# VHH binders against NADH-ubiquinone oxidoreductase 40 kDa subunit, mitochondrial (nuo40), part 8

Target 1, 349 residues: NADH-ubiquinone oxidoreductase 40 kDa subunit, mitochondrial (nuo40), of Neurospora crassa (p25284)
Amino acid sequence: ISDVTITRTGKPIIRNQGGRSSLGGHTATVFGATGQLGRYIVNRLARQGCTVVIPFRDEYNKRHLKVTGDLGKVVMIEFDLRNTQSIEESVRHSDVVYNLIGRDYPTKNFSFEDVHIEGAERIAEAVAKYDVDRFIHVSSYNADPNSECEFFATKARGEQVVRSIFPETTIVRPAPMFGFEDRLLHKLASVKNILTSNGMQEKYNPVHVIDVGQALEQMLWDDNTASETFELYGPKTYTTAEISEMVDREIYKRRRHVNVPKKILKPIAGVLNKALWWPIMSADEIEREFHDQVIDPEAKTFKDLGIEPADIANFTYHYLQSYRSNAYYDLPPATEKERREDREYIHML

## First folded at step 1 (VHH)

Design v6 (framework vhh_vobarilizumab_d1)
Fold by ESMFold2-Fast, scan of step 1:
Structure v6 (fold): chain B 349 residues (1-349), chain A 120 residues (1-120)
Amino acid sequence: as target 1 above (349 residues)
Amino acid sequence: EVQLVESGGGLVQPGGSLRLSCAASGFTFDDYAMAWYRQAPGKGRELVAGISSGGSTSYADSVKGRFTISRDNAKNTLYLQMNSLRPEDTAVYYCARDYLEDFLSGYDYWGQGTLVTVSS
């Protein structure tokens, strides 16, 4: 025990040397627990002794969440984002609430506005009603209410709404995240052909999901994070093309790249999204390919939290080794010379 | 940046001993569980030994009784004492940081590895 912090609700948080916490007697609600970041923070809090309340929409979604029973307690509550009472029941006894709910594409049942604005509003109103000590709302990089991308625009409007209801809200804008079964390394490794509109030239600073999760836990007990906006991004800028090249080197494969102008691809994606219950791509996802990551200089960063974020280049082997064929399993990443030699034989096939 | 740097690998005869070291930087070492993994040619990476922040240890059945994992929190260093080495212990040995709350992977950072060759 290096330090004891008493929350606004009177509960002690025991911080070990270096800032790790014992959260026994603390209750946290995590909306969006079944997503990549949500799964990580839930397990982190539970293993530190926290009682974690996980609102879930259906039994199928609940099955994708795995948590150890060694430490802490996990309480699962059925809820509906459109049912205010179910949201209130999920936060009523909580000391901290995390809102990680979001969508990459709209569906027939939920638009971006339904989830990022109206859903966030209802959660914030419940947090305010029950006088919850801390509210952490996860937005997105490039959050801008005037963005041409509906995803970025609705995330920004959601920030404005939650801060107006609960001024002490901590807003977090993570860059594209990498980690286990991510939407970046795993997505690039699992496809045989890459379909894009901007030649994979969009630039961003990918961030490790573990670093974001560490930041989110610190926000629970670090009062200096209240009312602040954080942009959490990795230490180095990459294009999607550079990351795809790193993936190809690690898995010893070449993928075909097909680029289709957005003027042609967006209408097609829009029709498919409306016709299918599981869209294969969305018009907004295509539009996001034309927007580089823009950092808000007024926002705080990992530096303000004392966290040094990891570079994605140091994790490609760790997350991609399972995609290698047996013939290449124990080899180092493919060299530039080896990749050049492989290119010479593509025409023969 | 989190850095894990392994050292102490080399060539040793069967029945010999080696001590591996892992120098950690960029994080509060004493707050994290640490582990040693190894990867032999043609095989996947396997857990060899783990040690909690409190000093509790665990070992793979194949090395139990022969290997000892330990840590020096004052020096931010992890150790693996390997005794009675066998040819099947030949592998690249990796130091890893275990973020106790990570349920997807018990180990979130890896070192570059150090080669251990056991042969006559």
Scores: ipSAE 0.000, ipTM 0.164, lowest interface PAE 14.9, mean pLDDT 74

Design v7 (framework vhh_vobarilizumab_d1)
Fold by ESMFold2-Fast, scan of step 1:
Structure v7 (fold): chain B 349 residues (1-349), chain A 124 residues (1-124)
Amino acid sequence: as target 1 above (349 residues)
Amino acid sequence: EVQLVESGGGLVQPGGSLRLSCAASGFTFDDYAMAWYRQAPGKGRELVAGISSGGSTSYADSVKGRFTISRDNAKNTLYLQMNSLRPEDTAVYYCAKGGYYDFWSGYEDYFDYWGQGTLVTVSS
């Protein structure tokens, strides 16, 4: 019996040397479980025998969860981020709570402040009230309370609020993520026209959602992660332009790219965002195009967890294969010469 | 189980009016944006009108000034009042529910949820 950890609440975690964790008897709550990252962590925890509590907004969102039925136990609880009692019911019996909830753009009913600050505060207060052993709060890269981007600023203020309520909180700041149904590769592949303000020149280190999920699972049993801040990013820096080029080569397609100065585009996007249930783009998303990823040198990284993060370039085929027509399905990515020839042919027509 | 049940479609003459209704159940109606989409034969789906949970409305240029979207939160019902109907308005009309938007979720989960649809035919 080599590795036995007694949690703050008195529950043992037994981890075999280089082997599997036993999480039988542990209860984990995952807020945001229906999202990309949430689905991965839920399935991982359930597979290891954990009881997973999944707060969900409605039945439709619940259907996107795929859980192995004979391993662990899944408990689904309807909740509302604006209803404190529903949050408390979701955490009251939990040994660990993951907060993965966030918003990419504001709406009339949910502002960045409502979700990233007030929502996080309510979750943290419930965690503290019921003396939950571990709390893992997912923030974002570039989290800075003085950021010109409301998304980054509210995420940072959420970190401060959460840490003030539950000082042992583990804070995680993932870089832009890629994976199944992501907002990076899927977003670039699914549109016919790409509308930008900064010519896709923003730089960042995209991270694989599976690597982030592995890190989050490790944080449950690795006590050295308590009270720590982690920045989780991939091994190589890319611009959105470089990633878009990789997408175009994988799907054998060329999309129209239109670049509009942010002084013109932001006011238009702001008006549309207030009126539409899905805006074409938001004013804050446009502002974020002008902010490269900045790494906090005081934060811990994948190296501190012994995880080797994957390069997005090795996964573009895997995630983009479904966007190919059947004529191109089995072909390697289009070469520079092939893309140039296709452009010449299209322009001749 | 989330359910959206459309009603009120039918055959109407050009210049006529119809009121579509969508009865929603299985979720907290007040918390979600709602929309009306339509699909004409041989065409893709288009957004006709949207309404936020706070009551802000938006309309496609083709229906602006003729159609009015509204909601009754007490009855969990969405409406589309269609006036001055044209043959070009002939389509199957779908009620759509907005989703909760996660940091990690994409919009595809949101866009692919509609009711069964109701047929509107504008012809004499």
Scores: ipSAE 0.000, ipTM 0.133, lowest interface PAE 16.5, mean pLDDT 74

Design v8 (framework vhh_vobarilizumab_d1)
Fold by ESMFold2-Fast, scan of step 1:
Structure v8 (fold): chain B 349 residues (1-349), chain A 122 residues (1-122)
Amino acid sequence: as target 1 above (349 residues)
Amino acid sequence: EVQLVESGGGLVQPGGSLRLSCAASGFTFDDYAMAWYRQAPGKGRELVAGISSGGSTSYADSVKGRFTISRDNAKNTLYLQMNSLRPEDTAVYYCATGSDFYEYLTGDMDVWGQGTLVTVSS
């Protein structure tokens, strides 16, 4: 009826007759569970019978979590990245720990170094202290300790720190992700004006968050993924401009594209961030627009996991249909002829 | 200003033991990664052992099982317990501190001590 595989710490993984693994009796801690990727892995683990520990910083973030299945299997613990005891309480009973914590911009309370390096260090130390079976650390595409982008550099340094503390750490470098509540399709579709510095010319292979979530879940029970580095990216290279064009076709809206050279935009962002109590746009975010995705040939990929990643072009309708007006809801994406006619009409007015 | 002062070096016979100490001042010791480096005659500087602010340790392959790094945050002191010393361990040993754990891993430490000589010979 069921096959049982014993992990290195003596925990059983139950595999049923259909070849699917049951994670009943396993406890998983997910740091960064309130983020896009975190929500997918939490739901996937909970549905498979894991007890999921979700460290959260405040009650507002906790409210955005959609948990599938028995709520008795979800344990929520308030924590602080600077409070070692709160981190330790979050991992002390866990069989696996996922670190999905990251920042897109620095704040006065948390720099990139505070989160990606020091925060990751504290989590890895707690994982090592309590002899957790598996530790999966999510980094980023273009992770390079010498990167001109602080985000990419600190992510890479975080990788080195966690692997030094817990050598069996599985490191995952996802490409820019698309999916429900993403920072790509939703972000592009929700704005009236698109403000860029590099004309949306940056190239990358966008990856479906569901595929990344599947890979992360598979890594939990596949010991061959221990000590490995994975780069998870989609099957086709796109520029942000190409993706923005797909969005425009899908939502039947015309949006203004404003390109401000980096030489002008970075100083303005610096002044605004000094004048305001919250960051609106960071210099590092602008710098990232000038860096194409670089693939590490030594890293493992979806191919090594037997997963075929989805093409973003096949999902634009699914994730963008809610941005259409009722008049366009049932129509196929706008054709090139229709877009030319709209552009000509607007120009003549 | 940050200051690091090493002590405990000296002459020891092969198979002997030494304990190095590094007294730190001028910074919040608990918040910083600490490391021991060494430089043998005619060789470059190499990492011997590191310890993070949280107490996680790392060792060079040549010293694993023989050396133990530790810290006493109440005394602002870093230690290196060296056992089963070999002639190859003869070097000037340096205490160093970095603002984050990455600096200790790369050898790009913020501040270095003056060094203390360890000689292993009969």
Scores: ipSAE 0.000, ipTM 0.190, lowest interface PAE 17.5, mean pLDDT 75

Design v9 (framework vhh_vobarilizumab_d1)
Fold by ESMFold2-Fast, scan of step 1:
Structure v9 (fold): chain B 349 residues (1-349), chain A 121 residues (1-121)
Amino acid sequence: as target 1 above (349 residues)
Amino acid sequence: EVQLVESGGGLVQPGGSLRLSCAASGFTFDDYAMAWYRQAPGKGRELVAGISSGGSTSYADSVKGRFTISRDNAKNTLYLQMNSLRPEDTAVYYCAASDWEYLFDSEYDYWGQGTLVTVSS
């Protein structure tokens, strides 16, 4: 059994039992395609028959994007967030535009405001100018224009700007995501020393990148998602400490934890980020350690999409296998007693 | 055209070893997660071993320590080294591919036609 959905611009989408779609004849532009979520949605859309337009900022970004499927369906366009014509060229032939562009930290060339507010504004203006059928804008959990965290504050102001320009914008606020080469499980597993300021006590509901990608694809054809705000989060609340314990059990590594007060750590992170060619930590990331996830009761969730989100606890084995040495591969996860005997912690006020 | 072709199956005595190969074509092999499944007569398919595009591996409890999955991205080939084979390892072994990480039994995109492994004296 197939359903046929006609988009606002008159193009059909054929949907089979179980939610599989045929997007042949549709063109999607994905800004931020080189990130974790972007890579997933690009491959998902291409696999469904969509022509995917991938704006990239430089040749280095392009080289890190590996796309499966028919190569004739992928169009790569060089663009600059400060060049309106390059943005317009990227969207003018599109039926849907995904804005996944964001920064975890400011750079010399781009502040949070440059990317999350001004960049989003220019993309929304291009979407409105060319009357694109769907515009999906990815924000963040804890988006609040009055937030003490610049990341959360600028994401929220970006939401306000894009909704004012394109009222039918679907806004998506994902919780911290886990998946292949994520910034959560991979980051925790890849370091010998863990440097924190809040003792890993921040609470959130981590979400599987696959579930978020499925939701984003559904938003293309599900008219009920237009003008709506979605908060996409996993089924269970965890602290970073609990997730770190799951990582330690899985990889059988002894790791040191050093906790440094925010007043000391933030200036050091700021100096290191300015002195190095790439950041290894950021002042705003340290500030975000002090903010638990707050759910907006007015926002829609996975329940409104008919999606059952996965629990991170069921995926630690799959994503952390490569961090085990051959000597530990056949062993079950470390017990609570073994972890307590092996861990070293250094605490400062 | 995506194609997966298994080879290396055959008759082996208990305690013996076999190496299975899966030659892949028609897609960018190094971007895909690969797996070996098996199906014994009268039973459903079960995951034997999986390997991600990045080289992370996983194994069924029944084969841990005996089987080793590996890949050669330059040759577009997946391998399964099977040691200390038992009669209960008798099955048709299938190569499977997905453009995403390790997937559960019903979620692989492409499947080979299978190769028979018989462990009997």
Scores: ipSAE 0.000, ipTM 0.131, lowest interface PAE 18.2, mean pLDDT 73

Design z1 (framework vhh_8fcz_2)
Fold by ESMFold2-Fast, scan of step 1:
Structure z1 (fold): chain B 349 residues (1-349), chain A 122 residues (1-122)
Amino acid sequence: as target 1 above (349 residues)
Amino acid sequence: QVQLVESGGGLVQPGGSLRLSCAASGFTFSSYAMNWVRQPPGKGLEWVSGISGSGGSTTYADSVEGRFTIIRDNDKKMVYLQMTSLKTEDTAVYYCARDYGEFYDSLYFDYEGQGTQVTVSS
């Protein structure tokens, strides 16, 4: 009842009936493991008995981490994305490497190019040097080297650099992700005033971080994913406005919405981001509001992996119930009539 | 103080059944996903099962799928692990663990209990 697949390096992967796998004896390195997506893939790999190498930058950013999976273990290695030796040490003994490192906004110490292009290049070079069996590089939706958004452009250039160094690289382009501690539902729920430039009109298919993590685990043992590019997106198209309305109904309040033209907001955000040691917002984040998700028709999808992605609408209660006041914890989502009545008291902008 | 107290372990014959219990206190129980993890003699920790804060989602390790069932009672602040068709390989100290948030797929546990011993032998 178990199928056995032998990897290119000669290690067996045992697949149980139903398509599940055992990764005992495999060593996986996960760059960016401390991020949202990273923790899910680390959990899945460790649970399957994989030895997981977690490069970390900050000693004080360590979490209380448990090894999961029979005979599985976690190896923590301090690294610096600008230190080639530390990257090589993290990769040297691995059968698979996941690169999930990215930035949502630039800082004084790391630009988008430093992380998405130069960082990816150094990781890919180490993967090639040590002849690692599988390399999975996480890019982004709308990755286009000619994009007006620096984030999308640098992600696309990173893809090109990685593929030139390691042609068998599996490239993954996730849509905006939702899940525990996300930058979508949490961001919308945690603020009283929402500052936008495009009226929350951008369209995309939000994807559950768990579905992306499942896809990434499958890519380790499914050799048909080598040299392929995957667009991983959810089943329904939403605007940020529609998601914000779902959040408002779930937490029984309405956030104030302030819309400022990008000609005014981008310069202000750019100055603030450079002047402060912690960013409030970035100019590039504002520019991304004007770009709908565009799917590459040549790319593979969840359908090619046999995965049915979840709809964000089925998870709003699960991820947002903690943002309700005690009076609203056990109530169903607010109806449209109730939202209209609340609007009179919130003094909305 | 956050406290997790496991109970229900013991000696059972192969093919037998046991129900483990975990009593939680010191936090808002329904806001956290709960997990069962085990440590076999001489081995590292192995994740066994998880349940979301609401109880709407559950997941299991391949080694226990179909044999173990995780249940929670938010009113009583309890998590249970119903174990059936026990094997000698299931011999371990079982720990109840609180997730960092509401979903069970996190590898990061912010609190664990003291454990309860399960021994499967004839």
Scores: ipSAE 0.000, ipTM 0.202, lowest interface PAE 13.4, mean pLDDT 74

Design z10 (framework vhh_8fcz_2)
Fold by ESMFold2-Fast, scan of step 1:
Structure z10 (fold): chain B 349 residues (1-349), chain A 125 residues (1-125)
Amino acid sequence: as target 1 above (349 residues)
Amino acid sequence: QVQLVESGGGLVQPGGSLRLSCAASGFTFSDYSMNWVRQPPGKGLEWVSGISYSGDSTTYADSVEGRFTIIRDNDKKMVYLQMTSLKTEDTAVYYCAKGLDSYEYFTGSDAFDIEGQGTQVTVSS
């Protein structure tokens, strides 16, 4: 039927099974809207009739993030993470703020600390200053202020900072996400040579971007999510090796695997990141290969939201079929017997 | 000008899977979002799923979320709808529809401008 929730600022949110326009009259700001998760949530909010404010960093970014339609509207505001006034202007009229800003690697202009700690602090201060009803801050799995990985450590310190400024902050720690053009399945399928340091042995519970997006939307109207920390992960643990094997079977290909010790690979990646405008592989990403996902038993999960997360094994066909050659496009994944026969044939050549 | 050709429909049992395809021509495919909409027997058009111009963002109707996956291949100018755990309620003619912009999705209005010929999906035991 329908559920009615009154926000802290007095605005009603009407939710109905399959209904739209439940967020009509509400304004949501999404920092980090151009990322994988950000684009998904922006579209969901706009379809619900929400006015979505998208802070953008340059003209090129703004051009590629254009949304129009009969439901909701999009307002684009130029901002600089180091300019407090621009951040304040982005949140001053909002009922909800999503902070999805993060980096996988440091640059000369922005370190992990600049983005995950200082940037998050400025956003939280603006949210507090204008008494925004809901603040949802996206962190990461393995967030731990004492982590050997700068990414995980700075994400955790960012959580601490935003909570100290805005205690009602909802903190979300997604596991590695999969989906179309993701940083997991697409990354593995798009290369002919896989370069690793830990033999693809890191373990984690990959999560579907759709499930994470659904959770984030629910957090807007579900009052029970305020002040909570959620860890959003999929139902089954996989190593990157197992996922790579699923990719090989799905695309009917084998990729060359080159494993280079961390002591050698990490310095090389560090030099390349400093010399190149965009990284191929960062030193911190290499360090993360040595850290399995650790579940925080105190954190809330999809179970607390009534969401049943999808298993990545059920989506390999969906996201990878375009990587197949025409000869294999409509066939099921290669069986163990077929893979053995193909290997024997190749060796005969 | 704009031409959309749907295919891949058929008869499938409840709980089964089916993949729909849409071949696009007559416009710069990679600049526009794409959508799937359906018309069940005796009912109006219902928006099912949408995908942004790059494929980075997808949205689904509540009735299909977690069961359907929309994907696109800009090099081939194709949009796909992978359907799993099909229910009898999914029986409909499925249409492919061009979005208004890079991220715009149709909302399930009866005013949808359907350009494709459609492909029939029947879920029956």
Scores: ipSAE 0.000, ipTM 0.124, lowest interface PAE 19.3, mean pLDDT 74

Design z2 (framework vhh_8fcz_2)
Fold by ESMFold2-Fast, scan of step 1:
Structure z2 (fold): chain B 349 residues (1-349), chain A 123 residues (1-123)
Amino acid sequence: as target 1 above (349 residues)
Amino acid sequence: QVQLVESGGGLVQPGGSLRLSCAASGFTFSSYAMNWVRQPPGKGLEWVSGISGSGGSTTYADSVEGRFTIIRDNDKKMVYLQMTSLKTEDTAVYYCAKSEWLDYSGDTYFDYEGQGTQVTVSS
């Protein structure tokens, strides 16, 4: 009693009675596989028998994917987002391509436009050139080409460019994600002092990275997801202040909150990022604190996928349990010198 | 300044054991994942093992899985690599490196400022 879906290329996808899929014989390319979301989707696809192609920028990023290689057949291809040939080589034998590439902050080598617009354009052109069956492009919540936040604006322009090149693209806009070693719960739990500009008042519906990964896998075999835009968000709205309070309760320690006006903090962040090899914080990250999550009523949601998203409140113990022992240590707060001198990194290419 | 000081290397017989140590300073130790990477003679850098900031998760290269164990002590700002059943192929300079993870498929980079510690497996 298994449901069977036949792809455009004639390859079967078997869905078990329990709702589990078999992707044997499918090849999936995952751009951005080294990130939090990327690791989850790669593991999920490989576990179901998919051959996963992982484009990587350097040997150190590749090494973090070793655990994924143990779960299935993994092919690693070196690429440069500015090198069209390397992108084409990564997609030409694929049945599905996932574009998860994005940055929280710009660098000297990659601006938001370089990554979210020009990079996405090159990937979409390669997908179209080699007639790939499915293309899934991950954008962001608050994607708006007129946004004051460069991150949100460039993500939205990337959506427009991708859809113009490959109209059947499935666009996914995840809310801020929580999970293992996330930039939400982990970031809040790992610091003694919380530095903000908007008093932690920004509102959003945090989403479990596992639920987003499940949705992305479903989009491979569910033809009803083609040409659709999905906003994937959790069931309840929280402020960063409410989440920080949950973190404090779970780790049994009170952290100091320091709020610095945007006019003062943004220039400092800009100077530090330009002077250091390893960025401490971004001016655009500070600007994003002033923007609540806005839901697009035209977009599809988890309801359209039959997925019930998890509430972050039910996972604070699970993800923060390991921080409880550290809550009892009387360690001094991180110094400015520690943060400013975080500049060296190892790179083979 | 970020500083990573490796120690514990030396000459050991095949099948022997060694424990490498890395003393970290200049950053909030518990906020970063820690890694061991090695450079065999005449070859490029090879990632060996990683441990999360909390110590709750560890991962290993296929070549060392089951033989090496990565441990951290956040109170002492130390990360360790317990090596057992050493092989001649494990001969390398071992470096301690820190990394950070980003949401939305951000890149991961390794920092290091240590001198490395030489491990030689020979009869």
Scores: ipSAE 0.000, ipTM 0.177, lowest interface PAE 14.9, mean pLDDT 74

Design z3 (framework vhh_8fcz_2)
Fold by ESMFold2-Fast, scan of step 1:
Structure z3 (fold): chain B 349 residues (1-349), chain A 123 residues (1-123)
Amino acid sequence: as target 1 above (349 residues)
Amino acid sequence: QVQLVESGGGLVQPGGSLRLSCAASGFTFSSYAMNWVRQPPGKGLEWVSGISGSGGSTTYADSVEGRFTIIRDNDKKMVYLQMTSLKTEDTAVYYCATDLYGDYEYWSGMDVEGQGTQVTVSS
């Protein structure tokens, strides 16, 4: 009635009837645990009995991590991506390592290359040194070493470096993710004015963070995922404009959209990124607006994992209801007619 | 301590009906949205339906809209899923879920409690 999978290190994973796995006796290290995807996978692994090692940079990052399950199952270790010994201490007793570390923008202290290439290299070297059973490295959609976008190019080079060090690495390329406090629905809903360079015309298949997390958990015990590259994307193609329209309809607000050519906007974003403690827009993010999602036909997908990904259209209500005023909280999404009527008499400044 | 106990699953013929129940305890039930999610054999978790804390708003996945109805009884601290016109594709373990972390009122996949209840649609 229970299926048992034995890992290379000899530890059993028990899959009970009902599709839930018991990961008791397994130790997983999750680099990048404080991010959206990281927090989800940490909670999922801990709930299934896994001992989760969470490397963190400082006490501030540690304070933001909400973990479910037994508190005795979570081990927090201070680390620095530039300190090889701290990475090794985080990995030495683990059966599986997840690398979810990434940057949306470069800083003077951490470039894309520092994080996506050199950081990934150090983690992979530690994984190889301590003979870890499974290594799962999260890259990105559009990963291409020749990409004009530094983010996509460095992610792709990181894949190459990681696989050269640990050939059995599972590489995961998620599409733009949606979920709680995402950089998609939350970003679109939280701003009064949307500043773009490509008129929100970029096309992609947004993917639910829950589906990506489910795939990552399966990769721990499913040996068929070793040495494979997965592209994880949602079932329907959308432009950012279409998603923004869904957001406006859901929250009963109209937001102003301003389009500025990238040759003007990129220098401005570069200055803001250097001057502000919290960057609101980066030059590379602006460049990514000009790149549609390109699917690699050679990569494996959710279909190979038996997972049917969710459509973002089915989740807009749930993730956006908190952005509604009290007058609209319990109402269904605005119809096209209602939205047209609201546009006629409401002036947004 | 949050506890969610699902029940009402079983074997049903295609086209049949079934009602699932979820008993909640350990939190202020009426203040949080409740959801039903399912996991088909060999597949990942799929969100099925949601209901607001007051019960005034409901939403459904495209695959079940018109066939399933989510209901809650805040006095009894229960949430129900009334399933009609069942298909073989509805075969799954069904879980009741809420999100109790901070001001979160929607299921984000971070708080799936209980053992679930098996629904098998087969002739």
Scores: ipSAE 0.000, ipTM 0.129, lowest interface PAE 17.1, mean pLDDT 72

